# VH-VL binders against Leucyl/phenylalanyl-tRNA--protein transferase (aat), part 19

Target 1, 210 residues: Leucyl/phenylalanyl-tRNA--protein transferase (aat), of Deinococcus radiodurans (q9rtp4)
Amino acid sequence: MLAHMPAARTFLQHPDPLTREIAEGYAGGSFLMDNGDGLRWYGVPGRALVPLTEDAGLHVARRMRRELKHFRPSVDLAFDEVIAGCRGHLPGSPERDGEWISDELVEIYQHLHTTGLAHSFEVWQGDELAGGVLGLALGGAFIAESKFHRLTNGSKAALIHLAEHLDRQGFALLDAQIQNPHLATLGVYEVTDKEYRRLLRRALALDVEL

## First folded at step 6 (VH-VL)

Design Q10 (from A5 with light chain S31Y F32S R33K W37Y; framework fv_iscalimab)
Fold by ESMFold2-Fast, scan of step 6:
Structure Q10 (fold): chain C 210 residues (1-210), chain A 122 residues (1-122), chain B 112 residues (1-112)
Amino acid sequence: as target 1 above (210 residues)
Amino acid sequence: QVQLVESGGGVVQPGRSLRLSCAASGFTFSSYSMNWVRQAPGKGLEWVAYISSSGSTIYHADSVKGRFTISRDNSKITLYLQMNSLRTEDTAVYYCARDLDYGDYEWAFDIWGQGTLVTVSS
Amino acid sequence: DIVMTQSPLSLTVTPGEPASISCRSSQSLLYSKGYNYLDWYLQKPGQSPQVLISLGSNRASGVPDRFSGSGSGTDFTLKISRVEAEDVGVYYCMQANSFPYTFGPGTKVDIR
């Protein structure tokens, strides 16, 4: 039963209706998006998963491995700035179209952050926020909703550092939802929806912290 | 102003080699992935090769794999396409193109060069 | 490989009339958060290709609002609300969702 999952129970049995509703949707294998026709739950036949280690298939180019040393990772230090970065609204970053994260979605993510479901993962160069990932942590699964860069390689560094961090913490899944060529170059692979739901059920039973 | 300028095209015999260059200006070259795209006379566009911003990830179309090699020199702000074992069917205008990649929102070949003609004939 | 098809392959339009071009992919191009890695390019006679639409529906900088892109997954449409003389050329869709990147065969647009 999704409502009886031990490691995810904090959110699946949460007293806050919004947190519970969102957690149940993701625990069921769906993800929330707004494609211009309102907020809807989506699923895909081929789900994109990020390997957590190079041994598992994560491809970190030689030059990128050296570059990773220059990025300092953190969790939940700059949640609002990470959302702004994902929206293309962070000062000093490359200009981009950030309109898919509406003001309504910002409020939802901020609310989920207060209840502990939504998180930011940041990478820094000195005192500069270089990039980050916005996502949800549910049991041993991390669903990467969006990512951004402000400095060269910041988005890639954030995703690689996140994968390695999740592996150290005992997570089982890093979910990118849908494959693309950039993700493919990092070793991201696809599984069927049936296999994804199987892997997700196992991950939800894990008692781990971000 | 942002621009890409190809050079190195010409007439060559089958089996010979040719190296194309693409000189970038007006932007931080080392921050962008680059592509080569070709167009045979009177035909459509065909993607040839991709190289990531650092040069660490490379893909080639099956039609050129093992014969062509994409590379870049970020210090010289130049993209290359080494073309070996040329065939008559490689005759085309070759374009270099910049990938606009700023995460989940931006993706396109937003800047294209003028193209350089490669003619492979006996 | 993802195969891209376009329809029609050629069309002639009276100036000021609308034009519609269809692009179909053999596999879904949908990326996370609703973005389809499907771009539209225009190649005017004697010129290099130029981007018109990126990510299915995002109009590129400097492109007139008479151009619009729509669709999701495997079926996409490029619409020109009123075709002008400067719109003559060959229109290509391209998927950047998976390597190898693949272009459609092109749609030639002429004015009568």
Scores: ipSAE 0.000, ipTM 0.488, lowest interface PAE 12.4, mean pLDDT 85

Design Q11 (from A5 with light chain S31W F32S W37Y; framework fv_iscalimab)
Fold by ESMFold2-Fast, scan of step 6:
Structure Q11 (fold): chain C 210 residues (1-210), chain A 122 residues (1-122), chain B 112 residues (1-112)
Amino acid sequence: as target 1 above (210 residues)
Amino acid sequence: QVQLVESGGGVVQPGRSLRLSCAASGFTFSSYSMNWVRQAPGKGLEWVAYISSSGSTIYHADSVKGRFTISRDNSKITLYLQMNSLRTEDTAVYYCARDLDYGDYEWAFDIWGQGTLVTVSS
Amino acid sequence: DIVMTQSPLSLTVTPGEPASISCRSSQSLLWSRGYNYLDWYLQKPGQSPQVLISLGSNRASGVPDRFSGSGSGTDFTLKISRVEAEDVGVYYCMQANSFPYTFGPGTKVDIR
């Protein structure tokens, strides 16, 4: 008989060794990439965080708010297509030059999807996949590993809809790892590694679901 | 008809202040992040400052941090650069530039002003 | 800070000949969403800079097909298949992967 279990503890004590290992790495504040040097755990001194609400600093320009209505959000409807989009391999999408999501990492994400750690968040225009976010949900933290677009504004729409969805579900943290100017337009801010680990520990204590 | 026009440059002594303005026209100013870029006479381009469309996110180059402040007034459709404690090495043509960052596969600085010359000399 | 370098720093080309400019970054520019946050700008004599290429290889609107960008991570190339008189100027690469944004030193392209 299955009792309710905290999401973070479910993965940190999971019977699958790979799921436990990956969950433990992320719970410790690291993230996994293959940046041409093989699979390695990374950390950053300044961690990029996406505010979940306008009150917390999320900025949605007037033009972007107008565009958001054209995008319909979903969870886990097109996981393999979202991975393909993040790799630049989805037909009809703009080319992505190079990639950090290796074939080995694809297999890992697909496996983690079966154990419930890895998820896709999609945005659609009609029946067309416009953009999406690939990430991990661990406790009240969502680690946004990668995002992509097929249609104009698709990745921004996906990230904004995701932030709103996470807030409604009771999540405390949306982690984009590395700041860049394009993320900064949305109000993404940096915290020190020590502050990130404090925020992460609080988020991991939350029993929420995507 | 989309354009950016800088003003406020001039000759000033070291330690003084200047405020540069960049007037935008032909587009919805409040929807775009903006940058300041400078170029010393005969030298290359140097990025100075960034401000998000709402004004909530701001970054400055280390060489000007604490002395220069980028700001914007979306109701006046104008970008500003307040330059305090000016040094001779701040002598440059200052450009404002629009950051086209929607659509994900767009170019970064798609519109530049004509520039305004700031000369810091004793 | 990410340091950008360009090679060569100056180049003289006969009209109709190809030109190639290299740009190297001290850190990888390939991170978020799999894009290389590297742009190429041209500054013609006496004019403001103008964008040529964004995100490593995406040609800006109105830019002729003779311009192309390639590369990934730390090594990037701007190619002009046939240099024309209006292509004279200084070419700059710029990284927009992280703050502070940094430009390369520029490559001056002249016609013989």
Scores: ipSAE 0.000, ipTM 0.481, lowest interface PAE 14.0, mean pLDDT 85

Design Q12 (from A5 with light chain S31Y F32S R33N; framework fv_iscalimab)
Fold by ESMFold2-Fast, scan of step 6:
Structure Q12 (fold): chain C 210 residues (1-210), chain A 122 residues (1-122), chain B 112 residues (1-112)
Amino acid sequence: as target 1 above (210 residues)
Amino acid sequence: QVQLVESGGGVVQPGRSLRLSCAASGFTFSSYSMNWVRQAPGKGLEWVAYISSSGSTIYHADSVKGRFTISRDNSKITLYLQMNSLRTEDTAVYYCARDLDYGDYEWAFDIWGQGTLVTVSS
Amino acid sequence: DIVMTQSPLSLTVTPGEPASISCRSSQSLLYSNGYNWLDWYLQKPGQSPQVLISLGSNRASGVPDRFSGSGSGTDFTLKISRVEAEDVGVYYCMQANSFPYTFGPGTKVDIR
């Protein structure tokens, strides 16, 4: 029967209570964050979305396109290292401040990885982990929770490679939650909460794989 | 030979409108986000507006929001700033500036125009 | 909005001597990718601003190595190891971590 169910419903009806609870929260348009006062569900009036293709508005400068060729992408090859990188705990990474990934949240992500909801997307230079994205794949939506770099251009390369990968796999939505100038230069745009929930419902109906 | 050239400045009375242009040359204009930055006589720099490479994302400083509109025409390789309901406080040299976002290690306003003076006085 | 402050606001140095300018932000400029979204610009008399340092410490193309940027989070420093006559002007820090972009008030550097 899985062939007749959107991928998101696998998690919304999962036998694991934690996986169901987290999937339900994200399916409702919220995201989980520890902002220094414990884990809370958050929403925003303006949701940041990453276009998946240059035709849809993803901006990749020609100079950056040349740099992308130095990076080899992968999925779920180094999940624990990507979490460590996003926390600023990976040896050789630049200083990080404002870590929101608590020890409690690490345990949750590790558990969600075993049930198939949480994933890592990595970019490598040779055998060195250059950067990555930690996120959740729910139906045709990828919620990019955090990203990091260890080598020059690693975080931007990871996000661009991820967008192109998601497009090839048939995903409809790449969610970055909160806009900032760096994301805006990539073509990231804001939608209202109402429009986000509409786009999310459509994405959740898709049966695609990362 | 990357260059930005502003034009359209002049003397106007309060409440009137003025349109600034910024002509780009020597680079692929459609590949860069652009900004307007102003400087009142003898004062510091103040960011005014941002527009993404495609024109889909636009931001304005609170001091000009609702009065100024940034726009671009990639086919004409030109950036614009439509200034309505001008106030004496808008008197400044207006610069256009290119955003350079080359990966995650180089981000700046790397190319600036020469500026065009807008004087709002009675 | 993120408020940027600079100190000193005015500095006179003897040619060949070092100069140091501080920039402070009301909120952290350290982005989740590990970079500080803080740039330094120089405006020479009668000229347009030009970039000196991007992302806290990355010297822009063509900028002499006597210029260096340091700091993280909310406290940043621009240093000129040996001030030359061509370095006279007003130095501005600017944050690009959040919209709206905001500049510091500027530091005027002159030589004796």
Scores: ipSAE 0.006, ipTM 0.579, lowest interface PAE 10.2, mean pLDDT 87

Design Q16 (from Q13 with light chain S31Y F32R R33S; framework fv_iscalimab)
Fold by ESMFold2-Fast, scan of step 6:
Structure Q16 (fold): chain C 210 residues (1-210), chain A 122 residues (1-122), chain B 112 residues (1-112)
Amino acid sequence: as target 1 above (210 residues)
Amino acid sequence: QVQLVESGGGVVQPGRSLRLSCAASGFTFSSYSMNWVRQAPGKGLEWVAYISSSGSTIYHADSVKGRFTISRDNSKITLYLQMNSLRTEDTAVYYCARDLDYGDYYWAFDIWGQGTLVTVSS
Amino acid sequence: DIVMTQSPLSLTVTPGEPASISCRSSQSLLYRSGYNWLDWYLQKPGQSPQVLISLGSNRASGVPDRFSGSGSGTDFTLKISRVEAEDVGVYYCMQANSFPYTFGPGTKVDIR
């Protein structure tokens, strides 16, 4: 029933074939990765979701709440730098062992940014990019593809600020795909693929902006 | 100085219960995820349980699911492991350990307690 | 569950000579962030475990530079360039890529 999801229609019926194809894949509950053997669509039996508010289960430790004030959030101010950060290519960033964001996937994200599907969320300390999240905004769903930090707590600060920003904008879903212990500290929880698709369907009907 | 101190170990008969405590000091306990790890005499390390900083996310090893329960009291700065229906194979030194997460570039159990011995025998 | 294996399970080294320990995981430990969620721990006789290497290759604070970690995905190596008496103990690899966390069986390192 994607033809009857008005908020996602701009991308699902987009004149650009690539934007339409990628939007359809994500709207169906899949996500793209390149693990060194080419681009493939992935799915998981347990999908990791980030609560948008503390009332919904987002956990922001007292120490972290104090630290958040030192980070200034922004949207789409440094898209190429955020991709570079997620790949470990920014000076001062920790070295990455492997990169699932291949050169081909970089070109795809840059193209999707021009059509309005792909976005960056940044956190700064002064003029220095401290961390960020690369993702896709489709209806009221934000699919967080990757995150990075350059400064201590930069990736956690970026994700917490993003969750709070998405809540203020009326989003319903923040998708981190795969659970790990780092995400679990923030209250990230798992839902079944069936439940994820149900939540996604509802989010796709929302008409919101990042 | 950051420290973790376990207590509550001892000798207990099969089928009985014990509650282990881990007292933290020198750091903001409520900001860290915590783990229990055990080691049977002369054997290797086995992860037992995880609890997030708020207590909202909990995982247990399959060998202890339904019998052991990890919990925490952030106001008392203490981690707990409630062990029910104890078996002889649960005999081990039990360590509590802190998850240190400095972003994606560093993650470790950076602080460990001295351990407390639990002996399950008849 | 991710199964961790180590080789060798025991190693006796002449002081000053190098040592190498292998760790293998049944699934890739390379997370989407580009880091391998594999740590190395050392347990000296009568002591609690201590962290040695984090995320495949990052040396923990206070750990001598004679220790190094390498590898990616499913195959990892811990190297000691010059084994000293204080390096005696059991070395464990551990994955934190997914729950449950799992340790390798350990490699016991002794001096001749």
Scores: ipSAE 0.000, ipTM 0.485, lowest interface PAE 13.7, mean pLDDT 85

Design Q22 (from Q19 with light chain S31Y F32R R33S; framework fv_iscalimab)
Fold by ESMFold2-Fast, scan of step 6:
Structure Q22 (fold): chain C 210 residues (1-210), chain A 122 residues (1-122), chain B 112 residues (1-112)
Amino acid sequence: as target 1 above (210 residues)
Amino acid sequence: QVQLVESGGGVVQPGRSLRLSCAASGFTFSSYSMNWVRQAPGKGLEWVAYISSSGSTIYHADSVKGRFTISRDNSKITLYLQMNSLRTEDTAVYYCARDLYYGDYEWAFDIWGQGTLVTVSS
Amino acid sequence: DIVMTQSPLSLTVTPGEPASISCRSSQSLLYRSGYNWLDWYLQKPGQSPQVLISLGSNRASGVPDRFSGSGSGTDFTLKISRVEAEDVGVYYCMQANSFPYTFGPGTKVDIR
């Protein structure tokens, strides 16, 4: 059923069984996480979505807009470092919102990166990795699994730059799964599970590239 | 209207096999992970098995590992528990339960079936 | 495996009086973003279990506000501010922090 959607077909009909299984789960509206010693599929009644533009509700403070110019964005230049940052394993990275990323999940993300489903989005200050976002790109949807910072404002800069990048590339959906105080500051809003699946289905039909 | 209905329980002799079914209705079954939980007569709750929404991730309690197999058929909207090499200590009411939504403050094992009794005796 | 213990194992309360049940885990259940992966369930006589509290302190939909959950890490408490006749049953805590999921032994609450 979801395997018939044009833009998502690359992954939903992928010859690699793991890529196909993970893509099916996310295409169905679930997300995968490990909360200690095993993997489970999760869903939420209030799915957290990041607006892609300020016109759509993304809140970028004036001070932050000036700081954004000091961060240089990139895609897939430091995938393993972004995973390590999300896990709190990089020197100078105090952010630990990816502690749920087990060794098993690291291997899964690395594998999905080789098949094109998993991606990193980085922001740099000069030659230093300042922050990043780990996620999955499925059709016109980007599921942001985790983020981190090493330098002040690095994770916020990464998410804002990612939203702008996705908008330019024609993506329709930036999914942060779960609301938190940091995300709320940026204008992140919640939709019902039913509305999320409707939005996701439409996004999956888009043929766009990160 | 969200509902889970177990079936397949009954009386069986030790060493035999039995398959339980759990029929779901009123929600998108393929979007939820599912669990089996059992309760021996007069005893507390014991978690038995977990299966992810796609069926790709499975866990069993050590007491049943190698004997019980959880599975699902999303096209038939049904969860299964295949129970082999049954022992008298497997006697219990078996419940299927819909799993936690991460970050959903309203949901844990939020929907439970009515249970089906399995009695293992000679 | 994470071992769950509850105290008391049974209590009898007068209608309208408060009740308090403790749950302790052998390992911390505090994980990711401050979540405590501990839930509370009530099983009324002859019925299936029902959820009361998720993630340590969040009341499930339809659960009266007289029920509250508190605690963090390894020590948790379920409080009922005014016990009603419909609250009779066995209360279980459960950890979902890691597999295997484990339940406490249960606390039987009865009314005079």
Scores: ipSAE 0.000, ipTM 0.463, lowest interface PAE 14.1, mean pLDDT 84

Design Q6 (from A5 with light chain S31F F32R R33S; framework fv_iscalimab)
Fold by ESMFold2-Fast, scan of step 6:
Structure Q6 (fold): chain C 210 residues (1-210), chain A 122 residues (1-122), chain B 112 residues (1-112)
Amino acid sequence: as target 1 above (210 residues)
Amino acid sequence: QVQLVESGGGVVQPGRSLRLSCAASGFTFSSYSMNWVRQAPGKGLEWVAYISSSGSTIYHADSVKGRFTISRDNSKITLYLQMNSLRTEDTAVYYCARDLDYGDYEWAFDIWGQGTLVTVSS
Amino acid sequence: DIVMTQSPLSLTVTPGEPASISCRSSQSLLFRSGYNWLDWYLQKPGQSPQVLISLGSNRASGVPDRFSGSGSGTDFTLKISRVEAEDVGVYYCMQANSFPYTFGPGTKVDIR
């Protein structure tokens, strides 16, 4: 059976060499970061995945469900502000003492945004940016690189709204890379590198849009 | 008023079992992850176990893994710690603690119970 | 597992004078999250622990401004600018960056 060319192939065959290189790295199961010693590709034995629905294991506390209605979601309305938030550079944000998003990586994300690989997902309270997620959309996979909050519950609201948005759009995978205790409360679970690559291959075959 | 009250401690012989309870009041229990932390007499704090708000995600310290089981009943507004195959080194005051771990919250253990003493002695 | 160490293990301070406690982790607590997942707790004699500082430097609600936290990565400091009699107790750092959560051994603070 013949299928339409997957959306991921747009980036894997992109004329821009940087976009193609970054897309290939992520398509292979790696992720990019700068831990203060330069840009490097990383992998983990246990990959953190966010369920897209409550049926799939996403945990939305009753209190949080009530709070979600106070947040208005959007895509790509405040990309540079979301990067600044993820770096701890927005007024009113909690203190971030360091950053893995270096100046070089900011320029890379901004470039990938122009080629359509990198995206921001925002949540607002009125006209205030309350929180957001910076990530890459590759086929039916969304790789959530970083998140932030400026207002109470903004980061969690952004991630939950993102998961629900991705499910409505037909995405199969929301990747948080590395487990931590606060992600675990949302139902984030770990899979082996082998299982992650299996799930990723299936997601990359999907022709969906953010 | 927000509070946690532990119960079920006591003196028990090695190899026996004991179940601790932690009753919550003054907040929406089902919205919070919970932890057990213990403190042996004259010693420091040791984290024992974690359970997510729904009960689906659970972690135990290696020292108790396979012997202790954390659980919760949100309808009864109660956290539990089932302790099997008790050893003398499990002698400690056991605290339950509320965890504000929704990614946006800044306090890991903001509310603690008064503690319940478990003494494992022959 | 991440190992936490504290120094000094014991400290005697005259009221009104400053105190400083160090906490070190065997691995960075400032991974790609951008936050230092390190908390400070105080246990007063005969009482349950209480939170003082979260995320390395964020003072918990109701905690006096004489308490401050600083540091990043693997090295952290809790400072009390002017120690009062009510500050007597054992101070613990705890990492919440990864499971299992681990506490430091504690620093006992006493007054003259």
Scores: ipSAE 0.005, ipTM 0.513, lowest interface PAE 11.8, mean pLDDT 85

Design Q7 (from A5 with light chain S31Y F32R R33S; framework fv_iscalimab)
Fold by ESMFold2-Fast, scan of step 6:
Structure Q7 (fold): chain C 210 residues (1-210), chain A 122 residues (1-122), chain B 112 residues (1-112)
Amino acid sequence: as target 1 above (210 residues)
Amino acid sequence: QVQLVESGGGVVQPGRSLRLSCAASGFTFSSYSMNWVRQAPGKGLEWVAYISSSGSTIYHADSVKGRFTISRDNSKITLYLQMNSLRTEDTAVYYCARDLDYGDYEWAFDIWGQGTLVTVSS
Amino acid sequence: DIVMTQSPLSLTVTPGEPASISCRSSQSLLYRSGYNWLDWYLQKPGQSPQVLISLGSNRASGVPDRFSGSGSGTDFTLKISRVEAEDVGVYYCMQANSFPYTFGPGTKVDIR
């Protein structure tokens, strides 16, 4: 398996034990959640994937395409604020039910950010943080852990800008884990666990940067 | 050379159990997901079960769910199919097959064993 | 479950003539990433199945170039440009898009 994932070796062979452990879990096709009963690894029979381009099935309505120009994308400029937004703790953000990102997971994400595995993708309107995506970049795969909006269309703009950014950088996979009606409107599709693992192995072999 | 060899087939009465084994050689067994496929006399191929490389993810066909259990021992380089509560309709040649889940190759079942015959008769 | 159908179910070919086998799935096997999760297998009399084509059109290693796969979504074709005696057997398509994996009923190819 590892012989087919040379680009992911930075994290799979990382000297930091926590970074190595988390990278290994995600490289195997699992994802971490804390549903109030502790941190556990999860998998799904139908994995939600975001197409990276409109040709690949990403659906961007004409009106939304026009609005995308008013959102300025960035990487890793507001990591802690993006986590706060995903938890519903950022002033001006919509109400969230209990968020699966526990205090323990926040510490883990902050640590993984220092080792280069965890990242934030932001979209701005002027100087206002409009929305963002929290995720992990492993080889040519981006695992989008959570997203939020603070301003109208901010989360949709963040995901679309992220997909287009990942395509330009040579990524192969944008993983949203679990399908929902809002993701489906963007062209998000489900693949079997077997197909997901095959796509993931291909992506892990890519030498790309966020 | 890459090879899979099944064993454990035979004649058995309805309601009894059999355990099939599939011994692998010539490749890193622990890096591949594995499948069982069967073929009843004079009929086509039917997928039976899947197991991931680590053994943590398992799927069974509805026709055998609750009766058959796929498992593997990576240290012994062997795949297993435990067949309980056997029925006459389980009579078939059982093949193990390697599922090459590497993105670079993307072959579904690239290596097959020679098969082992299971006959369930009263 | 995804249902696979094949046509014809039986075909007799004069040596050196071409053969064509159709495979249809009850739902699309094309992912938006560009892959058709459809494979073709050949089972020669008394032998185990062997892979011929994967992902709709990828010829497996060691398979002669007289074999080709085409199609996308729900409609797929396996072609043999010049059928030889060693090509006699039953040809199966299989979808690997979702569990459970499902095979077509098979197409028996004989030589006159």
Scores: ipSAE 0.000, ipTM 0.433, lowest interface PAE 14.8, mean pLDDT 84

Design Q8 (from A5 with light chain F32S R33F G34R; framework fv_iscalimab)
Fold by ESMFold2-Fast, scan of step 6:
Structure Q8 (fold): chain C 210 residues (1-210), chain A 122 residues (1-122), chain B 112 residues (1-112)
Amino acid sequence: as target 1 above (210 residues)
Amino acid sequence: QVQLVESGGGVVQPGRSLRLSCAASGFTFSSYSMNWVRQAPGKGLEWVAYISSSGSTIYHADSVKGRFTISRDNSKITLYLQMNSLRTEDTAVYYCARDLDYGDYEWAFDIWGQGTLVTVSS
Amino acid sequence: DIVMTQSPLSLTVTPGEPASISCRSSQSLLSSFRYNWLDWYLQKPGQSPQVLISLGSNRASGVPDRFSGSGSGTDFTLKISRVEAEDVGVYYCMQANSFPYTFGPGTKVDIR
């Protein structure tokens, strides 16, 4: 009777109602945004996916590959700073054009971090936070909600290191939601909503950890 | 000289198993998603299975799901199709095909093997 | 699942005359940079399929310029401006927009 989804089931059957509700929404292929009129679930006809390896289509320019070793990756070391960076509120961060991560959504992400659904992935140059990705890990899917940079190439380095980390851990899906020119240069491509849901269902069955 | 060479086809009874291999050469095998496509005698092309370049993402056609398993060994530069519980309707020439060219997009099946014939007869 | 149809299913052309093959999908194939995830393949008698056109209109390497692809969304056309003897075979469209990937039934092109 019961679907086998060990890692995803920790959240889909979580005792915390908020964690369960958010996990169910994302498991269904939707994502949360606040465009100034409150929190709403969104979907897109063309879903942006990041290949996990160069062999899967991730395009890493030669110069960028040389730079990657100057960035040290980490998981969940600076969650609040990564949220602040994604909002353009971290000292030294560039100004953000539109702030879909509202104060209410920050509270939700902080709560989801305590229950283990929301995570930060950071890259450092020495002791300085160079960039990062805010996202949710659900089964073998990582939904990258937002990214930022403080230092040159920090957001690219964070995304590339994250993709490699996810592949090493056995993840199948790195979801960036909406395509943009910056993501396109890394080999990010779009799939239909129907195809995204197929890929997501496969990823949710995987028993992996971030 | 980019090339794909299938092997492992033959005559087999219903309910039995066969394992097909596809040996790649002339390109970085680990950089490409791979597919299996089949063609029954006198019929059209039917997509069978997909595997991502790392092997982490796999899809099978509903007609073979639960019976066939696509896999790859990047160190041996070889693609496989394990076919279990074979049925007479599985009789076809099986082709392997390269996908996801240049790593930027899911591309066309730009390189195909010569095909290997599988005949399932009682 | 996306259903692909082709018309005509069989076509006999006088050498040097043009040929046109239509392909229709049950759902839109338009995505990513406005590309259509629709490919065209040719299978010559006794040979493996070979790619002709990818992403709706991109001619594959080594394919003569007499072949062209057009269309968007659900309706696509493959045109051969002047059919030659070497163009005899079965032409298939295929959608790669969603799994399962699906082929059209094929259009057999012969010459008189």
Scores: ipSAE 0.000, ipTM 0.418, lowest interface PAE 16.1, mean pLDDT 84

